# Designs tried in a protein design chat: VHH binders against q54mt0. Part 24

Target 1, 331 residues: q54mt0
Amino acid sequence: MRPISLRLHERPITQVLFNREGDLLFVAAKDKLVSLWYTTNGERIGSYQCGGVVYSIDVSQDSKYLITASADAKARVWDVSSGRQLDSTDFEVSARSIEFSQGDKQILVVTDQVMGCQAKIHVFDFDKDEVRKLNKSYTLPSPQCKITQATWGPLNKTIFASCEDGAVRIYCTEKRELIKTILDHNKLVTRIEWTKHRIMFMTCSKDGTAKLYDTKTLKLLRTFDTGRPINAAGISPLKPHVILGGGQSAESVTTTKVDASQFKVRFFHIVYGEELGGLIGHIGPVHSICFTPDGKTFATGGEEGLVQVNHLDESYFEFDDDLVYNPPVQH
Below, E stands for the ipSAE of ESMFold2; O stands for the ipSAE of OpenDDE; V2 stands for 0.75 times the mean of E and O plus 0.25 times the DockQ between their complexes.

## First folded at step 7 (VHH)

Design Q17 (framework vhh_7w1s_2)
Fold by ESMFold2-Fast, scan of step 7:
Structure Q17 (fold): chain B 331 residues (1-331), chain A 119 residues (1-119)
Amino acid sequence: as target 1 above (331 residues)
Amino acid sequence: QLQLVESGGGLVQAGGSMRLSCAASGTFDDYAMGWHRQAPGKQRELVAKISGGSTAYDDSVKGRFTISRDNTKNTVYLQMNSLKVEDTAVYYCAAGDEFYSDWSEYDYWGQGTQVTVSS
């Protein structure tokens, strides 16, 4: 196993994302560009140029539409195949997080907190058959702190928001009200990731832990303690494995000052919580991890602008998860 | 590894101007930079922030203070105009991860520089 290295972006990668079929990889970066690649061979096939740092992206289930949230205070809708911008919505502040609802009928957008303006979650209606101007459906009450990410709960009945204060806040989409606050983290929550069918979710935090929860009961099931800030989690849809990534960005990303082992992605058994191994590939913090829906490939995006695409081999899937697993090391 | 040193503080009369400097040792191009202040008996508060080309200010200083960055000199500045007695505080330079940092998430702090505004 040897990863495919994608070297286009000269600034930090903010998000890597596979489409539903897993044949396309979208990469968002601080250089204002979203790039599009074939998963199989790492061939670049397109790009989408924003006016500011691209913080967050999502793609529709039919792979026809890409949505982007960027620092130029815009949410944009793009035609994937042509690269054309179909629509844009203006905000007073940076758009930080964006996601299609399940079934692609709505889009949520998180706007930044700056002095004089509170963070908000805006929800827009989306018509996939006739894309024109986004129509705002509602705005949720501000948590009065920065929101790093918002994501749709099961069947679009809730929206989960990861917050600067260490909270995960859950809103009811029907009542448009905060219904629950989870206070298990004591530092900024960077990311929320779903297991298959959104039965469980994982939270990542600057406190050095990732936490696994039952979605229905909101019961904390497991804590993964890495001792270092966690920016990203990738959850396998096929094996009981989770990959955690992060690391401290305080030191220079040059090889002279940086020990690459500090930025390795770490594999854990999701049920038993044991560490299975790690993979070295980045010389700076890992900011995003995504699995293909078939679980056969995962991508990582780092501070240095590098994306690594890892095609998992036959030995990985033949592995008995009751035994110690030692994942392959990048040469 | 990243160290921040403030300078330019001192005594100034109300209505006057002062410029604070924050010199960074080590790379800071990927950091959000902020100026915080702490007045006697009060909690430390963020007054100005710069991340890339974007700036933000607390309402109490908006229109009077300007934050700027000189990457060639590895320095951040706070230009303070129309100073008031209530601006008297120790001013701290802080650096945080630009990608995930917000108002409360600063990893590096300077030792502070005293600004005293006399009536």
Scores: ipSAE 0.012, ipTM 0.361, lowest interface PAE 8.8, mean pLDDT 85

Design Q18 (framework vhh_h_nbbcii10_fgla)
Fold by ESMFold2-Fast, scan of step 7:
Structure Q18 (fold): chain B 331 residues (1-331), chain A 125 residues (1-125)
Amino acid sequence: as target 1 above (331 residues)
Amino acid sequence: QVQLVESGGGLVQPGGSLRLSCAASGGSEYSYSTFSLGWFRQAPGQGLEAVAAISGSGGSTYYADSVKGRFTISRDNSKNTLYLQMNSLRAEDTAVYYCAADEFYSDWGPEYDYWGQGTLVTVSS
């Protein structure tokens, strides 16, 4: 099936995100705009205008509220249907990462590390029935390095932070303290992505690997080595497949021609680790990948400002993932 | 490679003003607007001191207590230039001033923690 190309943003895409129903696609970009689209046909519904680069977004389970973290040092709450800004919270530095807790009772916000200020994870209470100024619940101890993303662990009992130093730091939300540090990556961790029900998670790194972990034991289950920086992972909720995306920026290329295959998204079997294929669609690094909750569609967002929406066909779902892999003897 | 070049330093009398500039070159067209940028200074025989910082959009600023109300940090993302407007200068402001770029996302630039070579500011009669 041919992908649907969404061409609105003239600056890099920072995040693509489907709502819980999978019928809406939200796109955050460095042009200060979040755009909204119908998943099925790529028809544009509307937009939400921030005052700076939009780094991170999340949508409530009922699709009523959108939250944004942006370089103008604001976290905003928006009414999805009207496009109206309902609230904004000011920080001293750029807001880098934002996420609703499971059940939408709280919001976490990561603030950037700026000279004189340490990176922080702030947690705010959220009342969906009366959206007012976010009331700060607590702040977690700084890891003393930049945090690329923070995300809620299962049942909101923990918060996982991917860090510039290569660590993944896990905080207890009840005790408000660091309880575990994972040091398997030796370069910046770009993203943490959850499997269905958050029973496993993947980490993506500039070291060229993505790593799969058991959430309960924190045991490393598998390493996917692509040899190129990984910015994003999409994990299928329906098939044992993971899609990895990334690539090096054009500044690191010494050739006169950019090879688009450097920016292909790569499909792997999550259990066996074999590469199943790849999809070429971007001419720059891929920064974000998201599956719909039903696993039938995924979106990719790239440095060039392009979003590709891929509806998976019947042949994809007929593939026998339980069969012992026997690749053809061929180069 | 991102290169930062400071300019605008010099000799000024107490109570005078100077405007420092920091020009960024190299990197992607989109890299500059994602950088958190700041000014640092080092007085003779002293350690490095943070002076002011500004977010990528310019919407958030930080100032050291010693310079609040006297110094203003600003940026022009269309020119890839950072500024420090220094008013009501005092003898204790005498230092080498450095601009620095803090790259939060490595894909938007080649390296982390870029620094300029510094520009000397002397406040004396």
Scores: ipSAE 0.000, ipTM 0.201, lowest interface PAE 14.4, mean pLDDT 82

Design Q19 (framework vhh_h_nbbcii10_fgla)
Fold by ESMFold2-Fast, scan of step 7:
Structure Q19 (fold): chain B 331 residues (1-331), chain A 129 residues (1-129)
Amino acid sequence: as target 1 above (331 residues)
Amino acid sequence: QVQLVESGGGLVQPGGSLRLSCAASGGSEYSYSTFSLGWFRQAPGQGLEAVAAISGSGGSTYYADSVKGRFTISRDNSKNTLYLQMNSLRAEDTAVYYCAAEDSFYDSGSYLESEYDYWGQGTLVTVSS
């Protein structure tokens, strides 16, 4: 029904993320703050203050540790319950993407590309029982272009990197080498999202499409064409649904009213590709979408600093996806 | 830590042209290309209005509807300088023009003032006969 609006951040939301249990929502924003909320009621629990724009966050499987990548060229490890910073690692350039490996034994960090410094993917060892200064295990070869996000492939055997040039690059973690390049997008790839158990993945692009792939074969299964830049995808772990969000920020800051319909999130059947509906809630581009692991709730984060938490009602789950009918007139 | 200084403002007749420059100094010599940059303006007695934005790479540009087709934003990362070429100027373009810088998010360029971290002091553009 009515979403819960979380209004704390005065700058764009960069990422929304639920923990494994789905009872906690973490929100990263350009105001240098990560905020923490209860999923059930939208009550604010705490915050984690960085020294620059927070681009990317991840939380350990036990919900004990939060990691952040920020524009002040630092990757930080936080104790979730106390809000205390446990460790930090310094880079020469902004840290743009960060993620725990499956089993939380390693952390990947993507650093930005600037004049004189190539974008890199750094991998660090992590010991959850003894959190100390991160020890670098290795650095992967640079794609020689900006990386928007990197994410661990199934069983940590690969790392997937979405790139500014439109490519998705796949690295072998054992050999520490580039093994595949996917060139289906012709503009910057903004995000890679996994389906349950990472059996499929979706790419989002400024070219106005999101593309669904089989992880094992890398076969392109479906293209969702929205005609507008796509910044985010949320994939339901419970129903064959994907939510796409994005839009292009071209609105005047002095406009007293904006067309919010241009920034609605759009629901698609992941198998059939049919649009199922949309939800208006943001007055600027949507930058992040995340489902709870049980599939009953999703959150969206927007350019205006708003986070909306949507608890899906029983009518949503009673919808029979096998009865999706495309009338002849809508061919 | 970046300081922005605008220049090139002045008095111009309707239908004329003017080029604004914004020079960046401070911070790392290698940080300039990471910034998304924008031009904003404030007319007498009015609020701040976004004019144009350009991504760090220069690959994405955005223009307000009021200036689209007349103004061109560009950047020279080797000189740490942002430009705004203003053509077919109108009396309604009279304003103080500010340049602003922010960390690039997906290299998109933004019209939202709240995204910008560093601001110049402004340069006055007056369009009158």
Scores: ipSAE 0.000, ipTM 0.295, lowest interface PAE 11.3, mean pLDDT 83

Design Q20 (framework vhh_7w1s_2)
Fold by ESMFold2-Fast, scan of step 7:
Structure Q20 (fold): chain B 331 residues (1-331), chain A 123 residues (1-123)
Amino acid sequence: as target 1 above (331 residues)
Amino acid sequence: QLQLVESGGGLVQAGGSMRLSCAASGTFSDYAMGWHRQAPGKQRELVAKISGGSTAYDDSVKGRFTISRDNTKNTVYLQMNSLKVEDTAVYYCAAEDSFYDSGSYLESEYDYWGQGTQVTVSS
């Protein structure tokens, strides 16, 4: 299997994201640009220009609206088809994470923690029929540390925040307060990824592990130890498989040659925890992984600015998941 | 990929001045840049940070040290004035990946590091 390489961005990719239909791929990068591509052939459709590093993006379920959080302290709403900016909301500090609620009635925005300003999660009302200045509904109590990502829990009843101190903090949206703190990681949590219907979630950490949890009980089900910082997880909606990506960028190597295999994405059986194989394709850390909702394609985005789009073959879906299998390596 | 190379260290008399330079082999305008130091027997500490147009300094160096960058030359500088014996340390240039930035001056995580340059201040 040969991936489609998308080589527009010359700065680190921060996020790759497919829309609900899976026919569109959005790519956010530190070069201040969000690019849009057809999933099937890797043809570029357009772009959305921000005023700073784009940290986080999300797309409405109807694919009509794109929202962006960027280092110029703005959250923006874009019309996907025209590329036109419909609205922007200003903050005092960088906007670092953004996500539509389930049903697209609200938007959460995480703002940065800098000297003199605590990290916050802001929630805004969104009206898809009249896109005007976003109306702030509420702000959640600060964890008094940097939040790397916030994401809506099942049925919008909670918001999960991955934090710099290694915690995952869970807030009740009805009570507007912290209800649970998970302290299983001992370093920065980089990402939270949901399984289908948000029944389970996976956390990724700079401590070299990814951890799988039951969403209702918050019970730790499995730990995946890669021995290297994990920045991203892609969870298949069709197979019991997870793809983990990350790696440590060594700025100066004195005697040991850096091998691209240290940045390969690794496939694991989500239930049994067995490593199924890996795919090389990046020469620096992988920052983002996303599956299409139909599970037939996944994309990876790396530090070098490269996006790889991988269309999974029929043999992958016919694989016996009761047996450990090693999928073909990239070449 | 970002690679950092430091220059400008050496021996200087107390009360003197020294400028450290850090050249990047790639674009760094989207990175927060910091200067860290590690004195013998002490932990490494962040002394100066620049992110965009904003600067921050440790209280021990405020008014004496100035951090600046030239994005067209991919270089960050630390101008050190009124040097004290207590400033003796190995100085490290570092770039903070904004995606994994802790957001705070004292809690900053840096992804790329230079080799370090020795600064020795004699009385």
Scores: ipSAE 0.007, ipTM 0.246, lowest interface PAE 9.7, mean pLDDT 83

Design Q21 (framework vhh_7ubx_2)
Fold by ESMFold2-Fast, scan of step 7:
Structure Q21 (fold): chain B 331 residues (1-331), chain A 123 residues (1-123)
Amino acid sequence: as target 1 above (331 residues)
Amino acid sequence: QVQLVESGGGLVQPGGSLRLSCAASGFTFSDYAMTWVRQAPGKGPEWIATIYSGDSTMRDDSTKGRFTISRDNAKNTLYLQMTSLKPEDTALYYCAKETWTYEDSGTVEFDYRGPGTQVTVSS
């Protein structure tokens, strides 16, 4: 691995995200800033200033548009190359999660649950050729609890919502109603992460486990037990590997000895669950992990404001996972 | 329904100590991070400390040497032990059911907040 440390942010990182080509890295943080970097050398390209904590970001397939959800109750659309804000949509409460649909024709926005206002998933139409004020297409029924993240299912036919009660709720986008609830976790689900082509998904939870599911059948395939709250999963598009990150903060004080091994990211074989190793790099909980689409690089973002970019070396890719496990032949 | 009820506040002389309690009901207390927040007259909410389900804590540097956050999951109760109290500690103290995230500085996001317990440090 060839780590590059990015030390711009003085507040916790909330999300790291690579674009479709993998040449750009976007970093969202609680200091109200989204920063943009070249993946190859860690050179900073630009920034996007919000009015509150940035909880969630996404980038269009063509890398032209960035969308942000922030604590100032706004969802924003930005021009990536110029840093110009193109649109801003107001909500009554913080915007917590945001994502482009597959093909970038719609945007989903999750709003927070506070006293007097229930959590909601709003869907807006988006026209990449003529960015105008976002028009709301519909709002999904509230699960009556906080939603930590919502994400588009395969072919935009569903929306998956990870919830504070431990549920993953699946909505039909055509009928605009809840169709399935998964109750395998017993604590808050922090994140849903897709495998390549969205054929499987992984859920991360404060219960110390991450769970892998078949998307079509919703069958639970594997449980990864780390014994620590899991905030993030990075799934390799190239190797059958997942990287899990999280941890509980012990203390934020500088005079206290911090054991960095408490916050290491851990590598697992995604199907068989064997732990392959770990990487120490953060002195607080890891909040976000993302792989480049080619699988050759991953980034981690932590509580301390640090982002680490790891370029995987040839020895990693020469490891023979099939030789170790000898699984049954699949057609 | 979620309920948070703070107690233990009152009038204290500078240098004194107080122990605040927050009784929680209507949710699985042991599954959630819990937070103490204070609000002084005319000021915004100030985050003090968060304690996670595993008893790990995050504390504000300005109070870390004088305030200790703790929890008793069997009693569904959150505590704040305050020592060496100063006049600037005068505020309404709130217990909050914190989400997986929180905001620093004068901005605090919480799901449910109790009515608060008043702490006044004066002679």
Scores: ipSAE 0.000, ipTM 0.150, lowest interface PAE 16.5, mean pLDDT 82

Design Q22 (framework vhh_7ubx_2)
Fold by ESMFold2-Fast, scan of step 7:
Structure Q22 (fold): chain B 331 residues (1-331), chain A 123 residues (1-123)
Amino acid sequence: as target 1 above (331 residues)
Amino acid sequence: QVQLVESGGGLVQPGGSLRLSCAASGFTFSSYAMTWVRQAPGKGPEWIATIYSGGSTMRDDSTKGRFTISRDNAKNTLYLQMTSLKPEDTALYYCAKDTWTYEEFGTVEFDYRGPGTQVTVSS
């Protein structure tokens, strides 16, 4: 694998995200910019300028709309092709996480927890044919701690929230109440990532583990222990593989050298937990990993502002994971 | 010193066609994306199309069936082929170097742009 290096941002990358077709790569960063790139050649298309650190982004299924959550206490809707801002919604505190519902009829926005204001998940109606000022549908009860990310569960029936206290909290969208709390992590949960069709999910934590769960039963299936804080997971839609990234930040101001091996992304077999290899590409913590929907490419974003785009070669796809470990392949 | 010079504008009747050109100098043309933008009397700039260094294009939905952006890297020239012109297409057309960046209110920013070429569509 030889990566394409994208060096535009000089502040930490917060999120990398491919669109549904996988031909576009969106990059959110702490320099207040979201940049847009062609996946195939790493050619830069354009940028969307926010008023503060961009924490979270999402793209509609038709690739027409980009939504952003930023530190200037705004959630914005952008026209992808023109770069025009179509709408902005104001909050009292930073917007930390944002996501389209499945089918793009609603948007969730997570707001920060500060002294005097509890973290909340707000849900807005969205009409792709008549984009106008977002109308709030409802707000979920606060977990009384900071939420790092919220994401829609299968068929939009639930919302999953990763929390600073180590919990994953699951809300029913119909009843608008907390229905389950998972307390398997002992430190902040950084990310929740879905497998294909959202039948399983993975949690990443500062406790040095990533955990795989069955979505229906909430049964813990596997724990991946890296011994280092995990900020990101990329789950292959084609192979039974997961890529974990992270690393320790908050090093001394006067550090004299960087050991890049501590920031390598690590490949694991998702079912058996076996480590398959690793890739060095960053000189600081990796904050975000995303696969294209076809599973042929993944991107990583790091603390240094670097994005690495990795096109997986034919030899990667010819490895018979299922035939070696599970002789009948399940479809 | 970056320089962009547009040409090919003029007066045309509705339903007519025009081919605009933009001659570029002062930078490695083949390495940069190039954009066409128009500004109608009394309104702000409107993005039309961008062609990237690799040849891929993005186009505004309202014009993409009638307008085609292309480039000739050997001649350092950007083109906009316009067909089925309407009175609403009357504007100053200019080319811009590099990709776009939208600021807080959706204002398009460009590192460099040309002085423009006037297109007037009337009977």
Scores: ipSAE 0.000, ipTM 0.204, lowest interface PAE 16.1, mean pLDDT 83

## First folded at step 8 (VHH; framework vhh_7ubx_2)

Design R1 (at its last look DockQ between E and O 0.01; V2 from the best seeds 0.00; counts 0 for: pae E 17.2 > 2, unsure alone 63.0 < 65, placed apart)
Fold by OpenDDE, look of step 8:
Structure R1 (fold): chain B 331 residues (1-331), chain A 123 residues (1-123)
Amino acid sequence: as target 1 above (331 residues)
Amino acid sequence: QVQLVESGGGLVQPGGSLRLSCAASGFTFSRYAMTWVRQAPGKGPEWIATIYSGGRTMRDDSTKGRFTISRDNAKNTLYLQMTSLKPEDTALYYCAKETYTWESGGTVEFDYRGPGTQVTVSS
């Protein structure tokens, strides 16, 4: 099946996110907008206007609340249905990452590291009945580097932070201290993705590798080497497959050549580590990948402002054959 | 104004050693990751190593055993100690101030790069 192309944003996509039911797709971009779409037909429902580049978004389990982190140094809470802003909190610097805890009782926000200000992980209490005020709960100790993402560990007992120095730092939420540091990547870690039930997690890095870990033991299970910077990963909830995407900007000092092939999303078998195939649909770096919870659809967002919604064919589920198609590049 | 000035390059025989320096000014040096890159004639830029504000280092495997990156925050200076130099190490070496930019989709970029210092390894 041909993908549904969503064309609204004129600036790079930063994140694509499906709701719990999979029927809604949220798209964040650098044009200060979050757009909402129907997954089935690609119709746009509406948009949420932020005051700066939207770096990160999350949606509550009931799809009632959207939270956003943006360059205007704000975290915002939105009513999904009405599009109204319900609450906001201000920071001294840009908000870079945001996520609901399991159960939607807390929100973590990562703020940027800039001159004179260290990166911080902030945790807020969230009450659905009192949505108009985010109450700060605590702040975790800051590493001496930028944090690209923070995400809740299983049962909210830990927080995982991906960092520019190639590390993943794990914090205990009860003790509010650093308890583990994973130092396996050789460049900036761009993303942490969880498998279903958070039994495993995958890290992506600019070093060209994605690494799969056992969540309990933190043992490295698999390394996927793509040879290109990886910005995003999608882990199928149905199949033992992962999708990796990325690429490098032509303006990068270390880039030797930029071609469209580097922007393909690549499928890998999670157990065997074999590449299964790829999709060429983007003409710039892929920044975000997300599966629907049912595993039947995944979305990709790219530098060119394009979102591709891919409904997977039955052949994908029946056979582990090579999945390769080249959609016509519309110039 | 941000300035980076590389020095220490020159002509050296195979097996020799060089220490490159990068003098930084115009920003809070200790707060930023710094990187060495090189570019040989006819080749694209190559990443060598990065040292972060916290002191952690990342290095390319091809030079990891021979090259060492370090920094002196008190002197606002970045260093690259090179040993066991080979002809293939001949290149223009650059010091760069590294930044993580979300505007470019979460890529590692350089806000500023120096003019470079030439290293030539030849018998």
Scores: ipSAE 0.167, ipTM 0.661, lowest interface PAE 1.8, mean pLDDT 89
Fold by ESMFold2, look of step 8:
Structure R1 (fold): chain B 331 residues (1-331), chain A 123 residues (1-123)
Amino acid sequence: as target 1 above (331 residues)
Amino acid sequence: QVQLVESGGGLVQPGGSLRLSCAASGFTFSRYAMTWVRQAPGKGPEWIATIYSGGRTMRDDSTKGRFTISRDNAKNTLYLQMTSLKPEDTALYYCAKETYTWESGGTVEFDYRGPGTQVTVSS
């Protein structure tokens, strides 16, 4: 089957994200817009207009609230159904990463590092039952380098920050202190992705590798080497598979010919590390990958503004170690 | 090391039949999907069919009903049975480990493929 192609955005996609039910797809982009789509058929539902590039989004577990982090130095809360902005908070610099805690009681926001301003990790209380939606709770000590993403660890007891120096820094939320630094990448860490129940996590890096860790022990379990920058990973909730995507920025290309194979999303077996197959469809770097929670659909978003929605069929689920994800043209 | 060797090509008249074989070695054949691809001179590669380890097949519509992919896991051999051959089927046919990308255009990549066997349909 052909993927469903969503072509509204003509600037780079920054994030694709499914809601908990998997029936809604949110797409954030550098054109200052978040778009909302039905997963099944790619029908557009609506959009949310920000005042600057939207770097990061998340949606509450009940699918009622969307949160956005934007280059206009705002974090915003939106009513998903009506499209209305419910609250916002201002920072001194761009907001780069945003995420609900497990249970939707807190919101994690990362702000950028620029001259005269250190990167910060902010935690807000979120109260959907009161007039204030955002109430700042605390800030964690700055890692003194740019942060690409922060994400909640298991049971909200830790916060993991992926950093431009190749480190993953782990903070204790109770003590509000840095408790561990993992420095296994030699270039910027672009993303941290969790397995189901957060028993393992994967880091993606511009060094061309993705690394899988045991969350409890922090031991490195496996390195996936693609030979090209990795911007994003999608971890299947049903199969021991990961999809890795990336490629070089167009501004970094040393030749005029674009090799579309470098933007191929590649499937790997998580336990054995072997590559299972790949999908070609993007003509620029892939920046975001997300599975639906049921593992039957995934979406990819690229530099060229294309979003692909791929509904996996029975062959994917029946050919575990022999999976090659190249579905036929729809007949 | 992975090796794939195709055979069974040749010259046939329109309407004729051929059976192509692909002998595989250097990997556990029964655990992988296998694919047939063809390439005419001066044209890009064209996916024909994939057979998965469990026997499920997927085929290109243009050859549906005329070409049948099969495998013998005991002999580590992939087959393509071709019938009702047409001049437009003239191409180099090769097998590949795993499947072709869903889009039949664009850049084609397989981890491993064979050198191919020529099929020519003329006169």
Scores: ipSAE 0.000, ipTM 0.135, lowest interface PAE 17.2, mean pLDDT 82
ESMFold2 (binder alone), look of step 8: mean pLDDT 76; pTM 0.756

